# Ledger of designs, part 12: VHH binders against q9xw16

Target 1, 132 residues: q9xw16
Amino acid sequence: MSGWNAYIDTMTAAAPSIKRCAIVGAADGSVWARTEADNVFKASEEELKTFVALFNDVTQVPAKGADIEGVHYVVPRTEESLIFGKKENTGFFAVKTKSAVLIAVYEGPNEVAAQVRKAVESMQTYLNNAGY

## First folded at step 16 (VHH)

Design yc2
Fold by OpenDDE, fold request of step 21:
Structure yc2 (fold): chain B 132 residues (1-132), chain A 119 residues (1-119)
Amino acid sequence: as target 1 above (132 residues)
Amino acid sequence: QVQLQESGGGLVQPGGSLRLSCAASGFTFSDYWMYWVRQAPEKGLEWVSTITTGGGSTYYKDSVKGRFTVSRDNAKNTLYLQMNSLKPEDAAQYYCARPYPPPRSGDYRGQGTQVTVSS
């Protein structure tokens, strides 16, 4: 168990609709922690490297969408440090910190999205303040 | 250097209560989300609870919700875990922790404190 896996568990506790999530290095997509066991986050290193690079210019992402775990999501909107994707009854929130990207894949109706966003942004704020 | 020291464990009967403490030093305690983890015999380390820097939010493993309460006193650099309605399956070595900086895997944690639940 990575020490950062505690923060993975924290995110899933904060938003039960989160099925899988990961904390990865913003520079290279290296995995710091991810959901394991029955809910393994399965994105490859190459995929994550590509994904974190999306934050270099988030304005282009809605036109392209984003791929996570081999699944293509439409991206309705982005913010400077936020990428939001949707696919049917699933979606993801990805937020960037100084050194990391937090990715949370969720399942449920649109109403659950707000809680997922709050969970990842809360941790985003913390990590930024802590220097990560 | 980062130091964490857990205490307060012991032997209790099912339904009993314990209050664990964790003394922190060697870092700015109030800057970190702190958490508790536990390890039972023949099981891996598992997350129990997390508390945010100012204590404004707390998070719990499903199996301990409603029974455990995490809190902190930043002025005393101390983390707490109030454990009520203890069950045999709560028996474990309990640790307070914060993560190592990446890419290093693992946690800063102390020697732990043993919690035993038995009739």
Scores: ipSAE 0.935, ipTM 0.965, lowest interface PAE 0.4, mean pLDDT 96
Fold by OpenDDE, look of step 16:
Structure yc2 (fold): chain B 132 residues (1-132), chain A 119 residues (1-119)
Amino acid sequence: as target 1 above (132 residues)
Amino acid sequence: QVQLQESGGGLVQPGGSLRLSCAASGFTFSDYWMYWVRQAPEKGLEWVSTITTGGGSTYYKDSVKGRFTVSRDNAKNTLYLQMNSLKPEDAAQYYCARPYPPPRSGDYRGQGTQVTVSS
């Protein structure tokens, strides 16, 4: 258990529809913490390196979509520090902080998305304020 | 130097209560989300609860929901964990913690405080 795993657990507690999540370095996609055991976040660091690079130009992401854990998601829109995707009854929210990217993969009806977003953005705000 | 010091553990019977405290120093306590973790014998470290900087939000492991309450007093640089209706499976060494700066793994935490639940 990494120290940051507690924040992983916190996010999953904040939004029970989150199935897997990770906190990774914004610069290189290095994994700081991730869900494990029965809900292992399976993205490779190479994949994550590609993923975090999407934040360098988020405007292009909706046209191409985004891949996480080998799954391709449609990205309806992006914000400067927010990428979210959808696939059937699943989706993800990814937010960028000063030094990290928080990724939460969720499962459920579209109504659960708001809670997931709130969870990751709450932590985003905290981490930014804390200098991370 | 970051320091955390847990206290308040002890031996209680099932259904009993304990209140843990954590004294923090060496950093701006109010700037950090703080959390409690515990480690039972022959088990790994597990997350118990998190509280946000101002105490506005609290989060709990499912197994402790409704029984444990995390709180903080930023003026006193102190974190608390009220544990009610204790169960044998709650027995563990309890730590308050905050993460090391990335990418270093691990936590700042103290020596911990032992909680034993036995009839």
Scores: ipSAE 0.906, ipTM 0.948, lowest interface PAE 0.4, mean pLDDT 96
Fold by OpenDDE, fold request of step 24:
Structure yc2 (fold): chain B 132 residues (1-132), chain A 119 residues (1-119)
Amino acid sequence: as target 1 above (132 residues)
Amino acid sequence: QVQLQESGGGLVQPGGSLRLSCAASGFTFSDYWMYWVRQAPEKGLEWVSTITTGGGSTYYKDSVKGRFTVSRDNAKNTLYLQMNSLKPEDAAQYYCARPYPPPRSGDYRGQGTQVTVSS
C-alpha cells in the first residue's frame, strides 16, 4: 500500500457508492494511487494520459464525452476543474488540483451523485491548500 | 526532518480500551490530513482512519466504525486514536502517517506502537 492509498480508502469511505477511484498526476496521468483488490481501477496509462489532457480545454468535452476504463460516458457539462459523466446507473466525477486529478467511479441512482461530488471536492480543496 | 512517534499501545483483554498518541514534528502538522494504519502478523498494511486538517471530518474502516475515534490537537502537534471494545482481530502494530510527496511511494510514519488483545 502506497501512502496515497490511504486517501483512496478515505474517498471510498466518504461515499459508499464509489466503486473505484484513482489519484493521478495532472501533467501526464501517472498513477499515484488507485483502488486495488476486488475493485481494481483498470484505466491504462495511455488512457489516463488522454483523460487528464481533457482539462486543458474542458469546453469541448461535453460534445465528445469521456472514456474511463474503456467505458464511454456522456458528459452533460463541465467546469474549469470538474468533469463528470453518466452511463445508465453509473457515473464518474473527476476534479483537478494544482498537480493531480482525482477520479471516482460510482454506481447507483442519480441521487448518490451529490455525495460522490462532495467527497472528491472536499479532497480537492485540501490538496490545493496543501500545495498539491 | 519529518518525525512521527507513536505511543500508548499495550496488552488488553477483549472488550478493553486503549488510547494511542502520535507526536509530530519537522513539518506543519495542521496542513495535513493525518491517518492511522496498522499491520497485523502475516498481513499487509491496512488503513484504519483519517482525520481532516481541522478535525471537522473523520473517516473509518468499516470494521472499526463505532468503536474507534480519531482526533487531533493542532496546538500540540498530536494525533490520537481512542480504541474501545477491542477485539482480537484489532491486534497489530499501529502507525500514524502522512504520504511522501510524489513520485516517492510510501509515507512518513514512526516506529509504531504494539496493540495486543488476548484473554
Scores: ipSAE 0.931, ipTM 0.962, lowest interface PAE 0.4, mean pLDDT 96
Fold by OpenDDE, last read:
Structure yc2 (fold): chain B 132 residues (1-132), chain A 119 residues (1-119)
Amino acid sequence: as target 1 above (132 residues)
Amino acid sequence: QVQLQESGGGLVQPGGSLRLSCAASGFTFSDYWMYWVRQAPEKGLEWVSTITTGGGSTYYKDSVKGRFTVSRDNAKNTLYLQMNSLKPEDAAQYYCARPYPPPRSGDYRGQGTQVTVSS
């Protein structure tokens, strides 16, 4: 893979607990890149459209949770450009850039969450600085 | 215009080493995470390594961890890939790259440099 798929591979390399991830357009949820092959990121276009719209008002998200790949996650809290969810030993981190939303779904104990967050936020910072 | 030019490939025996270089021009090199990809015969492009803007973090495909090292010199607009302990399965055309802006698929990359590993 090349293009934005390279950044998908980079993200998964940054945090081994990340199982699937995607980079999508912040405006419409259009997929720029996603994990494929053995760990296909399976969120539908409609789901992604709904998901990215959550960033329009993140304050409402904890009350209703968030759905990724047909799975409902509890969202303990949100930040302006950060939505994260939990379900059992799984979770996700989603961060918004100027033009994109990075989504990483992970599996593991709670202690792996910090590494996942760091991975997505690192890329978030980069993409913002690069104009994306 | 964005230009990338890879060099440093060649023929080596298993266990040998090569150092690839990539000369970048036409864009602010230091603003981008750069990466290496490779394409072996009858295989698709595969990601090899990524390096952050300042070189503070590097990431690698599992199969090359401990053997390959990516680095960069932003003052020279150059990306490097040090390849040690080369294996036959490392043989491929190697490219340095940065992605096209979305929604365009693919990336900017040069003509590549050929790495051959054979006894």
Scores: ipSAE 0.932, ipTM 0.963, lowest interface PAE 0.4, mean pLDDT 96
Fold by ESMFold2, fold request of step 21:
Structure yc2 (fold): chain B 132 residues (1-132), chain A 119 residues (1-119)
Amino acid sequence: as target 1 above (132 residues)
Amino acid sequence: QVQLQESGGGLVQPGGSLRLSCAASGFTFSDYWMYWVRQAPEKGLEWVSTITTGGGSTYYKDSVKGRFTVSRDNAKNTLYLQMNSLKPEDAAQYYCARPYPPPRSGDYRGQGTQVTVSS
């Protein structure tokens, strides 16, 4: 286990509806940690590079949506450091820190989405304060 | 230099309790989420528990939830793991940790402290 995978385990424990998640470099999408085992987060480096670049102007993302792991999501909501994507009974939250992007893919109704958002924002605040 | 030193392990019977301590130095302990990991012989590292910087939230692996309590004293730069209702499957070397900065893989950890649970 890489050390950053302990934070993947932490986010999954914080919001059990998270099915896969990753922590990636904000500049290039390089993977710091991701869900492993039988449900691997499998986005390519090229896909992740495109994905993290969405944070360069979040106001344009609702018009085009976002792709993760080859799945297209509509993006009904963004904030300056947060992108929310939705597809049927699944969705994602992604947040940006100084050096990283946190991506959490979840399944469930809107009540579950609030737990997922809280988990990723808690980690976002911590990473920013720790210099990441 | 980041330094972590675990202590408090020992031999207990099933159902017993132990309290592990982790002394931290060489970094601003209160700025980091800290976690416990464990390793049984010839097995990989397994995440056990995480605690946030101020101790406001704690998280646990399902198999220890309700039996283990992580806590911290930021004034003493110390992390704790209270382990109750110990089972044979909890026997392992326990480490407190935080991650290396990317891209380096792995954790800052001490030498660990052994927990043995035997009838």
Scores: ipSAE 0.863, ipTM 0.934, lowest interface PAE 0.5, mean pLDDT 92
Fold by ESMFold2, last read:
Structure yc2 (fold): chain B 132 residues (1-132), chain A 119 residues (1-119)
Amino acid sequence: as target 1 above (132 residues)
Amino acid sequence: QVQLQESGGGLVQPGGSLRLSCAASGFTFSDYWMYWVRQAPEKGLEWVSTITTGGGSTYYKDSVKGRFTVSRDNAKNTLYLQMNSLKPEDAAQYYCARPYPPPRSGDYRGQGTQVTVSS
């Protein structure tokens, strides 16, 4: 399937350690695209609505953590427009644009995390510049 | 009206080369990441390659990496796909594309251009 899913494929190609990712609407968590097939991004619409609302006040997120795909992550760091979550050998980066939130779930060590962050931030910059 | 028009397809033998072109109009081409997708008979659309706005980064499906090169000429509003070392599994209708704005699913595509690889 094409459309916004081509950008899902692009992020996965940019950082192969990304195991699942999604692009969702920032206002309501509606799914624009997600990883599908055997390794589907499993977050429910209700979970996504709660998740994107974390960006309304990122300063509160480190204290409470974040949930996505039914998994609870510790959030050691947030920045304006960025949430980094960690659980064991996995983690996520989520970044916010004007209209979207990009979520990338990855596996691997710290070097891998840097690649994932770079991939999602590249797309974040593009979407903001394109008016998304 | 967003318009995309692919060309440059044809019949080649395995190991051959083709260069696809995509003429864009009706939008600011240089503002968008563009991608190529392809569709073989009885199969779904398959992402092939993406190029960033200025061409600074290119991304490829694993099976075409090292054989295909995506490029763009923003002054001419044109996207290209250089396909080398073509294999029978590359045979498909090729489309250039960008996504519809959400919530509409799908993408803007042209009519496509057929690539046939046979000996």
Scores: ipSAE 0.867, ipTM 0.936, lowest interface PAE 0.5, mean pLDDT 93
Fold by OpenDDE, fold request of step 24:
Structure yc2 (fold): chain B 132 residues (1-132), chain A 119 residues (1-119)
Amino acid sequence: as target 1 above (132 residues)
Amino acid sequence: QVQLQESGGGLVQPGGSLRLSCAASGFTFSDYWMYWVRQAPEKGLEWVSTITTGGGSTYYKDSVKGRFTVSRDNAKNTLYLQMNSLKPEDAAQYYCARPYPPPRSGDYRGQGTQVTVSS
């Protein structure tokens, strides 16, 4: 396993509704780690490159939505370092750190979203403090 | 240089307990979420547990929940793994680790400590 895969496993442990997640480079979408094995995070690096670029201007993202793993999500709102989307009983949270983007795709009712966000933002804070 | 040194492994019977330690040096230990991984014979490396910088949150592989407890002493630059109710399937070489800086794959870890569970 990749060293950073431990952090992937950590996120999935922090929020059981997280099905897939990835840690990618904020500059180019390069994959540092992702869920593997039974639930592979399937976004291509090209898709991820496009995705991370959304953080260059998050204000426009709600109007156009966001695509992850070939799935289009409605983005109700964004923050400077946060993009989250919804599609039926699924959604994602993506947060940007100094050098990375953390993406967590979850499945479940809207009530699970808070836990997913907390998990991702907790790691976001850590990585920022650690210089990543 | 980053150094991690695991200890505390041994042979125990099923249901027994062990406490692993990991001595860290060469980096600011308290800045990192540290984790334990293990590798059993003929199996790949698997994540076991993670602990946040201050120890405020801990995370566990499902199979070890309720049995294993990760902790840390930042003043001593030491990571711990209390393993209770050990099962044969817990037998493995255990490592404490932190990731290499991207894009380098892998992590810093020591030589590991062997845990054997047998009646």
Scores: ipSAE 0.931, ipTM 0.962, lowest interface PAE 0.4, mean pLDDT 96

Design yc2
Fold by ESMFold2, fold request of step 24:
Structure yc2 (fold): chain B 132 residues (1-132), chain A 119 residues (1-119)
Amino acid sequence: as target 1 above (132 residues)
Amino acid sequence: QVQLQESGGGLVQPGGSLRLSCAASGFTFSDYWMYWVRQAPEKGLEWVSTITTGGGSTYYKDSVKGRFTVSRDNAKNTLYLQMNSLKPEDAAQYYCARPYPPPRSGDYRGQGTQVTVSS
C-alpha cells in the first residue's frame, strides 16, 4: 500500500541496515505505517503503547531499557526526543515528533548506527516542520 | 485543494528512455517530500522513488536504482522522473504523490501517466 508506507520504504532505502521500521502515533502507539513485506514489524499494541510512553520522561529510560517486538534492549543513550537501544549486533533508534514516533530497528556494528540515526532524524525534522 | 498532474508517459521499446513530469498546485510544494509510485495491471501500488523537500537526497526502490533519477524544480512546482534503460517490468501507471495527513489513509496523487514497454 501507498500513503505513509512510502515513507517506510524511504527510510529503509536511506539506511540499508534498517531491517524493520514503523511510524506510530505518539499518544497511543497506533500504527500509521510499518514494514509489512518480507520482514514484518511485529510489535504488539500493548508493547507500542508502553514504548511510546517512554518519551514522557526519556531520562528514566537508560535505567530500565526498552522492549520492542518482544526483544529487550539496553538504552545507553537518550536525548529529549530520541532513544537509542542496543542488543548484541542489533539496535534501534526511535525519535518523537509532535504527533508520531519513528522506530527503526537495524542490524550491524556501531558504524551503521550513525546512518540509521541520520535517516530517522531527517524524517523527524521533516514531519515536525510539516506539522506532525 | 491539493492538485497533482502527471504527464510524459508513452510507448517505448526495452532499453528506451522516458521523462515523467508532475505539476503540483494547491499546496506549498517545496515543504514536502514527494514520491513516485506505480501500479502495473493486477498489481498493488508500488513505491518507486522519494525526493526530500529541497532535493538534497533521493531514494529508490532497488530494482530501479541506477536507471531512474528523481528530481524537482521548486520554482516551477514540478517533480520529475527520468527513466532510462526501461524494462518490460517497468510498464505501469505512474503517479506522483504525498501522503494524506493521518489518520486518513492513502495519498494525494493525480490521474497518473501510462508507461508501456514492449518490443
Scores: ipSAE 0.830, ipTM 0.923, lowest interface PAE 0.6, mean pLDDT 92
Fold by ESMFold2, fold request of step 21:
Structure yc2 (fold): chain B 132 residues (1-132), chain A 119 residues (1-119)
Amino acid sequence: as target 1 above (132 residues)
Amino acid sequence: QVQLQESGGGLVQPGGSLRLSCAASGFTFSDYWMYWVRQAPEKGLEWVSTITTGGGSTYYKDSVKGRFTVSRDNAKNTLYLQMNSLKPEDAAQYYCARPYPPPRSGDYRGQGTQVTVSS
């Protein structure tokens, strides 16, 4: 499928260590696009609604962590529009735009995390500039 | 009204080259990441390549990397795909595209241009 899923493919190509990712509505967690097929991004509507609401006060997130795809992550760091979660050799970056939250779940060593962050922030900047 | 029109397809032998063009109108072309997708018979749309607004970054599916080059000329509102070393598996209808605004699924694209690779 195409549409916003082309941007899922683009992020995966930009950072191949991304195993699953999604673009969801910032207000309600509605799925605009997500990784499909054999490695589907498996988050319920209820889970995504809770997840995007973390951006309402990112300063509270390090104390409680974050859940996505039924996995609990420690959140060592947040920024105004970014949440970084870790669990063992996996992690996620989530970034917020005016209308969306981009979520990328990755696996691999420390150098991978920087590449994933760069990929999601590049698209964050584009979506903000395009009015999303 | 967003309008996209692909051209430049044709019949080539394996190892041949084609350059596809995409004329854009009805929107501010330079504000959008643009992508190429393709569809072989009885297959879904497959993402091929994406280019950022100014052309500063390009991205490719693995199977075309090193053979295909996406580019754009924002002054002419035109997107290009240079396809070299074509293989039979590249045969498809090619579309240039950008997404519909959510929640609508799918993308704006033209009628497509056919690429056929046959020995």
Scores: ipSAE 0.864, ipTM 0.934, lowest interface PAE 0.5, mean pLDDT 93
Fold by ESMFold2, fold request of step 21:
Structure yc2 (fold): chain B 132 residues (1-132), chain A 119 residues (1-119)
Amino acid sequence: as target 1 above (132 residues)
Amino acid sequence: QVQLQESGGGLVQPGGSLRLSCAASGFTFSDYWMYWVRQAPEKGLEWVSTITTGGGSTYYKDSVKGRFTVSRDNAKNTLYLQMNSLKPEDAAQYYCARPYPPPRSGDYRGQGTQVTVSS
């Protein structure tokens, strides 16, 4: 148990449609915690470094999409600290805090996506307020 | 110095209840999401429940949902876990916790409190 894995468990409990998720360092994509075992979050070191760098200018992400776990997602929209990706009946939300990026990969229609977004944004607000 | 001290464990029969407490000091308790984890003999740590800073949201492992209630009193710097309808599989050492800052692995926790469910 790494300690931060309790927050992974919290997010998956908050939004059961989350299939995989991770908390990674915003500067370098280093893994603080991720889902493991049968639902392992399989992003490589290089993928995570590239992925977190998307937050350097989120306005350019919709034009090119985003890759994580070897999967390419269309990015219909971004906000200053949020990237939303879609592929068929799956998607992700990623949010940035001062020190971290939270990534949640889910399955389901758009109504399920709102639950996932709420879960990651709740943690985002907390981490920012706690100094992360 | 961050300090956490768990108490309230004991021996109960299946179906019984216990209330665990966690006294916190050395940090601003109300600024942190706190969680309970447990460890059965020869097993790893298992997440049980999390509560947000103001207590506005609570989250539970599926196997305890409906039986356990996490709460906090920020004026007293205390975290609680009310455990009802206890089962043999709930027997474990229980810890309240929050994570170490990365890159350090693990979490701040106390020495734990033992919950034993007989027979």
Scores: ipSAE 0.872, ipTM 0.939, lowest interface PAE 0.5, mean pLDDT 92
Fold by ESMFold2, fold request of step 24:
Order: sequence, then structure tokens, then C-alpha cells
Structure yc2 (fold): chain B 132 residues (1-132), chain A 119 residues (1-119)
Amino acid sequence: as target 1 above (132 residues)
Amino acid sequence: QVQLQESGGGLVQPGGSLRLSCAASGFTFSDYWMYWVRQAPEKGLEWVSTITTGGGSTYYKDSVKGRFTVSRDNAKNTLYLQMNSLKPEDAAQYYCARPYPPPRSGDYRGQGTQVTVSS
């Protein structure tokens, strides 16, 4: 598949520990692209709408955690445009741009989390600069 | 109007090399991550490689890693794909691309350039 799915493929190539990811609209969680096939990103439209709304006030997210793909994550920290979630040996990074939210779900120890964060922030910067 | 034009395809023996070019116009080429995709008979479009705006990072599908090199010349509005050690599985129509703005699915592409790997 092409279009925005090429950026999904780019993300998984940039950080091999990423097992599933998606690019969704920041306003409503509409899916622009997501991981498909054996590692389908399984988030409902309703769940994504709730998830992207977390960016309306990221300071409140650590107290309540975050849900994605029917999984509840502890959120140890946030930044203005970044949410980091953790559950056992898995986690996610989500970053917000002007019009999108990038979500990357990874597996592995804490040492791979930096690679995942770097990948999502690189694309975040690009999308903002390109007007997204 | 966004315009992309691929060239450089041809017929080559297994193990051979080709260099593809993509001429871009109608948009600020240097502001976009660009990618190559390919279409083989009876298969969908397949992502091959991506390059960042300044060329500082490049990314590859596993099956081409180490054999293909993506590059760009922003002064010439041109994207390149150097293809070495070509295999029959690489035979395809190759397109350079960037995505349509959402919610429209798909990407801006040219007409493509055919890569054929003979015996």
C-alpha cells in the first residue's frame, strides 16, 4: 500500500522495536494510515477520538493513564506534544503535530524506548514543517 | 500542480545495476520526505525506500537494504535510486512519490519507470 502508509513503513524501518503504529487526525482520531496485516493496529474510532483528546491537557494524563488498542498504559510522563505510555515490556510514544497524532507501540526493554522516541520526534518535526 | 517524472528503468541481467531518477516540479521539493514505491505484476504497491528532506536519513525495506541507495539533489529537484545486485524479485514499475493531503488516500506519483530483470 502507498500514500501515508509509506510513512508507516518508514517508522517501522526507523525503529525496528515498533510493532504497530498509526498516523491519525489530531481533531477526531480519523485514521490516515496504520500498520496492517499480521500486526494490525486495532484501535476503534471511538478509542482514537478519546486518545487524541488527551493532548488537550497533557498534564492530567499521568494521573489517569491512557488506553489504546484496548490496553491500559501507565503514563509516567508527558510533554506538551508527547505522551509516553508503559505496560510491562511494552510501551507507546504518541506525538502531536499541527493536524496529526503519531502513535508508535513498541516492545522491548527501556533501552529501545529512546530509539522509538527519536523516530517519532523526527517525523513530528517534519510534519509540522510541512504544514501538518 | 505537483508533477513527478521517473526515468532510468530498463532490462538488466540478474546481478546488474540501474540508477533511477525522479524529476519533481510544482511543489517545494526540499520540504518533503520523498519515497520510492514499486508495483510488480499481481502485487499491490510496495514501499521501497524513504529519504528525509535534507537527505540526512534514509530508510529501506529489508529485502533491498544494502543493495539500493536512495539520494536526492535538492538544487536540481531530483530524487535518485541506485539499484545494485538486482534480482528477479525486484522487477517492477518504480514510482517516486509523496502522499496526498488527508483524507484523500494515495500519493502523488509519475507514470513510473519499468525495471525488468531477465534470466
Scores: ipSAE 0.870, ipTM 0.938, lowest interface PAE 0.5, mean pLDDT 93
Fold by OpenDDE, fold request of step 21:
Order: structure tokens, then C-alpha cells, then sequence
Structure yc2 (fold): chain B 132 residues (1-132), chain A 119 residues (1-119)
């Protein structure tokens, strides 16, 4: 277990509807940590590289959607450091810090989305303050 | 130099209690979410609990919820883990930790403190 996997476990504890999540480098999509065991985050390095690059211009993302783990999500809207998507009873939240992107894939009714967002944004704030 | 030193472990009977401490130095303790991990014999490291910088939020592994409480004293650069209603499956070497900076894998942690729960 990498040290940052503790933060993965923290994120999943904060929002039980999170099924898979990852912390990756904002510059190149390199994986710092990800869910393992029964719920492996399966995005490829190339996919993650493409995904993190979306934050260079988030305004274009709603028109195109976003792909994570080979799954295409509709992106209703974006913010400067936030991309979120939906597909049926699943979705994702991705937030950018100074040097990282946090990605959380969740499953459940729309009501669970708020808790997932809170979890990733809480860690986003922490990491930014800590210089990451 | 980042240093972490765990203490407070020991031998207890099932249902007993222990309070672990972790002394931190060599970094700004209050800037980090700190966490506890444990390693039982012939098992890998597993996450136990995390506490935010100011202690406003705490998170726990499901198997320890309601029994373990993490806390911190930033003025003393100390992390704590109160363990109640201990079970044999809680027996492990316990570590306090913070991650290495990327891309380095792993974390800063001390030598750990041994918790043994008799069956």
C-alpha cells in the first residue's frame, strides 16, 4: 500500500457510494494512488493523461463529455477546477489541485452526488493548502 | 528530518482498551491529515483511521467504527488512537503516518507499536 492509498481509503470512507477513485498527477496523469482489491480503478495511463488535460480548458468538456475507465459520461457543466459526469445510476467527480487530480466514481441515486462532491472537495482544499 | 514515534501498545484481553500516541517532528504537523495504519502478521498494511488538520473530521475503517477514536493535539505535535473493545483481529503493529511526496511511494512512519489481544 502506497502512502497516498490512505487518502483513497479516507475518500471512500467519507462517501460510501464511491466505488472507485484515484489520485493522479495533474501534469501527466501519473497514478499516485487508486482503489485496489475488489474495486480496482482501471483507467489506463493514456486515458488519464487525456483526462487531466481536460482541465486546461474545461469550457469545451460539456460538449464532448468525458471518458473514465472506458466509460463515456455526460458532463452537464464544469467549473475551473471541477469536472463531473453522469451515466444512468453512476457518475464521477474530478477536482484539480495545484499538482493533482482527484477522481471519484460513484454509484447510486442522484441524492448521493452531494456527499461524493463534498468528499473530493474537502480533500482538494486540504491538498491545496498543503502545497499539492 | 521527518520523524514519527509511536507508543502505547501492549498486551490486553479481548474487550480491553489501549491508547496509542504518536510524536511527530521535523515537519509542520498541523498542515497534514494524519492517519493510522496497522500490519498484522503475514498480512499487508491496512488503513485504520484518518484525521483532518484541525481535527474537525475523522474517518475510520468499518471494522473499527464505534470502537476506535482518532484525535490530535497540534500544540504538542501528537496524534492519538483510543482503542476500546479490542478484538483478537485488532492485533497488529500500529503506525502513524503521512505520505511521502510524489512520485515516491510509501509514507513516513515510525518503528510502530505492537498491540496484542489474547484469545
Amino acid sequence: as target 1 above (132 residues)
Amino acid sequence: QVQLQESGGGLVQPGGSLRLSCAASGFTFSDYWMYWVRQAPEKGLEWVSTITTGGGSTYYKDSVKGRFTVSRDNAKNTLYLQMNSLKPEDAAQYYCARPYPPPRSGDYRGQGTQVTVSS
Scores: ipSAE 0.932, ipTM 0.963, lowest interface PAE 0.4, mean pLDDT 96
Fold by OpenDDE, last read:
Structure yc2 (fold): chain B 132 residues (1-132), chain A 119 residues (1-119)
Amino acid sequence: as target 1 above (132 residues)
Amino acid sequence: QVQLQESGGGLVQPGGSLRLSCAASGFTFSDYWMYWVRQAPEKGLEWVSTITTGGGSTYYKDSVKGRFTVSRDNAKNTLYLQMNSLKPEDAAQYYCARPYPPPRSGDYRGQGTQVTVSS
């Protein structure tokens, strides 16, 4: 544990409903940091490469959904730098920065989603301002 | 070059307090979320706390919540960690840090400051 894993821990502290999360390169899906130990973020690099490419045209994502860790999520809508999905009592938020994609998978009632989004977008804003 | 220098560690009894400081230079301190990590002997690094650029938000490892307080003085390029109600399990080398730019793994941190808690 070091480096960007501190920001992983920060996100999970900011939103305890986050079960797994990752910070990856926006260009190729390379993993900068991810949750580990008992809550390993299990998306493969190939899957992440496909996932980050969704941001090239977010308008098509709601029609086809998004896959993370082999799980298919319904994507109600997208924004330019935001993709979020839902599946039963789980969901994810993914935001794009200048050079990264932050992905947070959460579990809980729908009410926890706002806190997860806030945590991810807070870091998004920070990273953008910091040049990442 | 990025430099971080921790200080303020020492030997205290359980229930005691310490205030750690971290002097930063070589980068725009106020642009970064800074964090504290610690490493006990025979253990890996573990995250302790993070503070946002302006200090508006702070985050803590569960085991230190209510006992530790992170703060910063951007005018002095200094990060702080107030540690109260110290426990033996808090004993470790403490580091202030910011991550290396990707894809480099790890973070910038100093030599650390030793915290020992013993009765």
Scores: ipSAE 0.934, ipTM 0.964, lowest interface PAE 0.4, mean pLDDT 96
Fold by ESMFold2, look of step 16:
Structure yc2 (fold): chain B 132 residues (1-132), chain A 119 residues (1-119)
Amino acid sequence: as target 1 above (132 residues)
Amino acid sequence: QVQLQESGGGLVQPGGSLRLSCAASGFTFSDYWMYWVRQAPEKGLEWVSTITTGGGSTYYKDSVKGRFTVSRDNAKNTLYLQMNSLKPEDAAQYYCARPYPPPRSGDYRGQGTQVTVSS
């Protein structure tokens, strides 16, 4: 594992329903860390570049939805630095920091989503305070 | 210059306890989530535990949960790992760490401290 992958392990421990997650550069979608091995986060850097650009105007995202890992999600709502996507029994939270985007893909019913959101927002706050 | 130095390892019998320490300098220790990783011979690095900046939350690999406790003393710039009920599979070189700035892979670590559990 690489250094930033310890933070990936931390997020999956904080919210066990997270199946795949990544920390990527906000400007270009470059991967700083991601889940690997049997649960590889499968998005390409080209796909991630398109995804992180959604944060340039989050208000347009609910009308279009969002794609990640080749999966299309409905986006019921967004916030200034947060995109929430849903598809069937899966979903994602993505949050933006100064220089990164954290993406967590989870499985489970609605009750699980709050745990996932708390985990990504805790890391979001830390990274912003640390200058990322 | 970021410096981390682990200590407190040693030889212990199965079921025994050890307390590891990690002295930090060259950075604002209290601003960072810190973690422990370990490495057994010919194995990759394995994440063990993470603690948030103020110590308000701690996280553990499933196989150590309930047996290991991570803590920190920000006034002393020190990270700790209390290891109870040690098993042979816990034998490894233990490192405290924080990541390098991206895009550089890897982390700031010390030389580690060896934990050996007798058979």
Scores: ipSAE 0.855, ipTM 0.929, lowest interface PAE 0.5, mean pLDDT 92

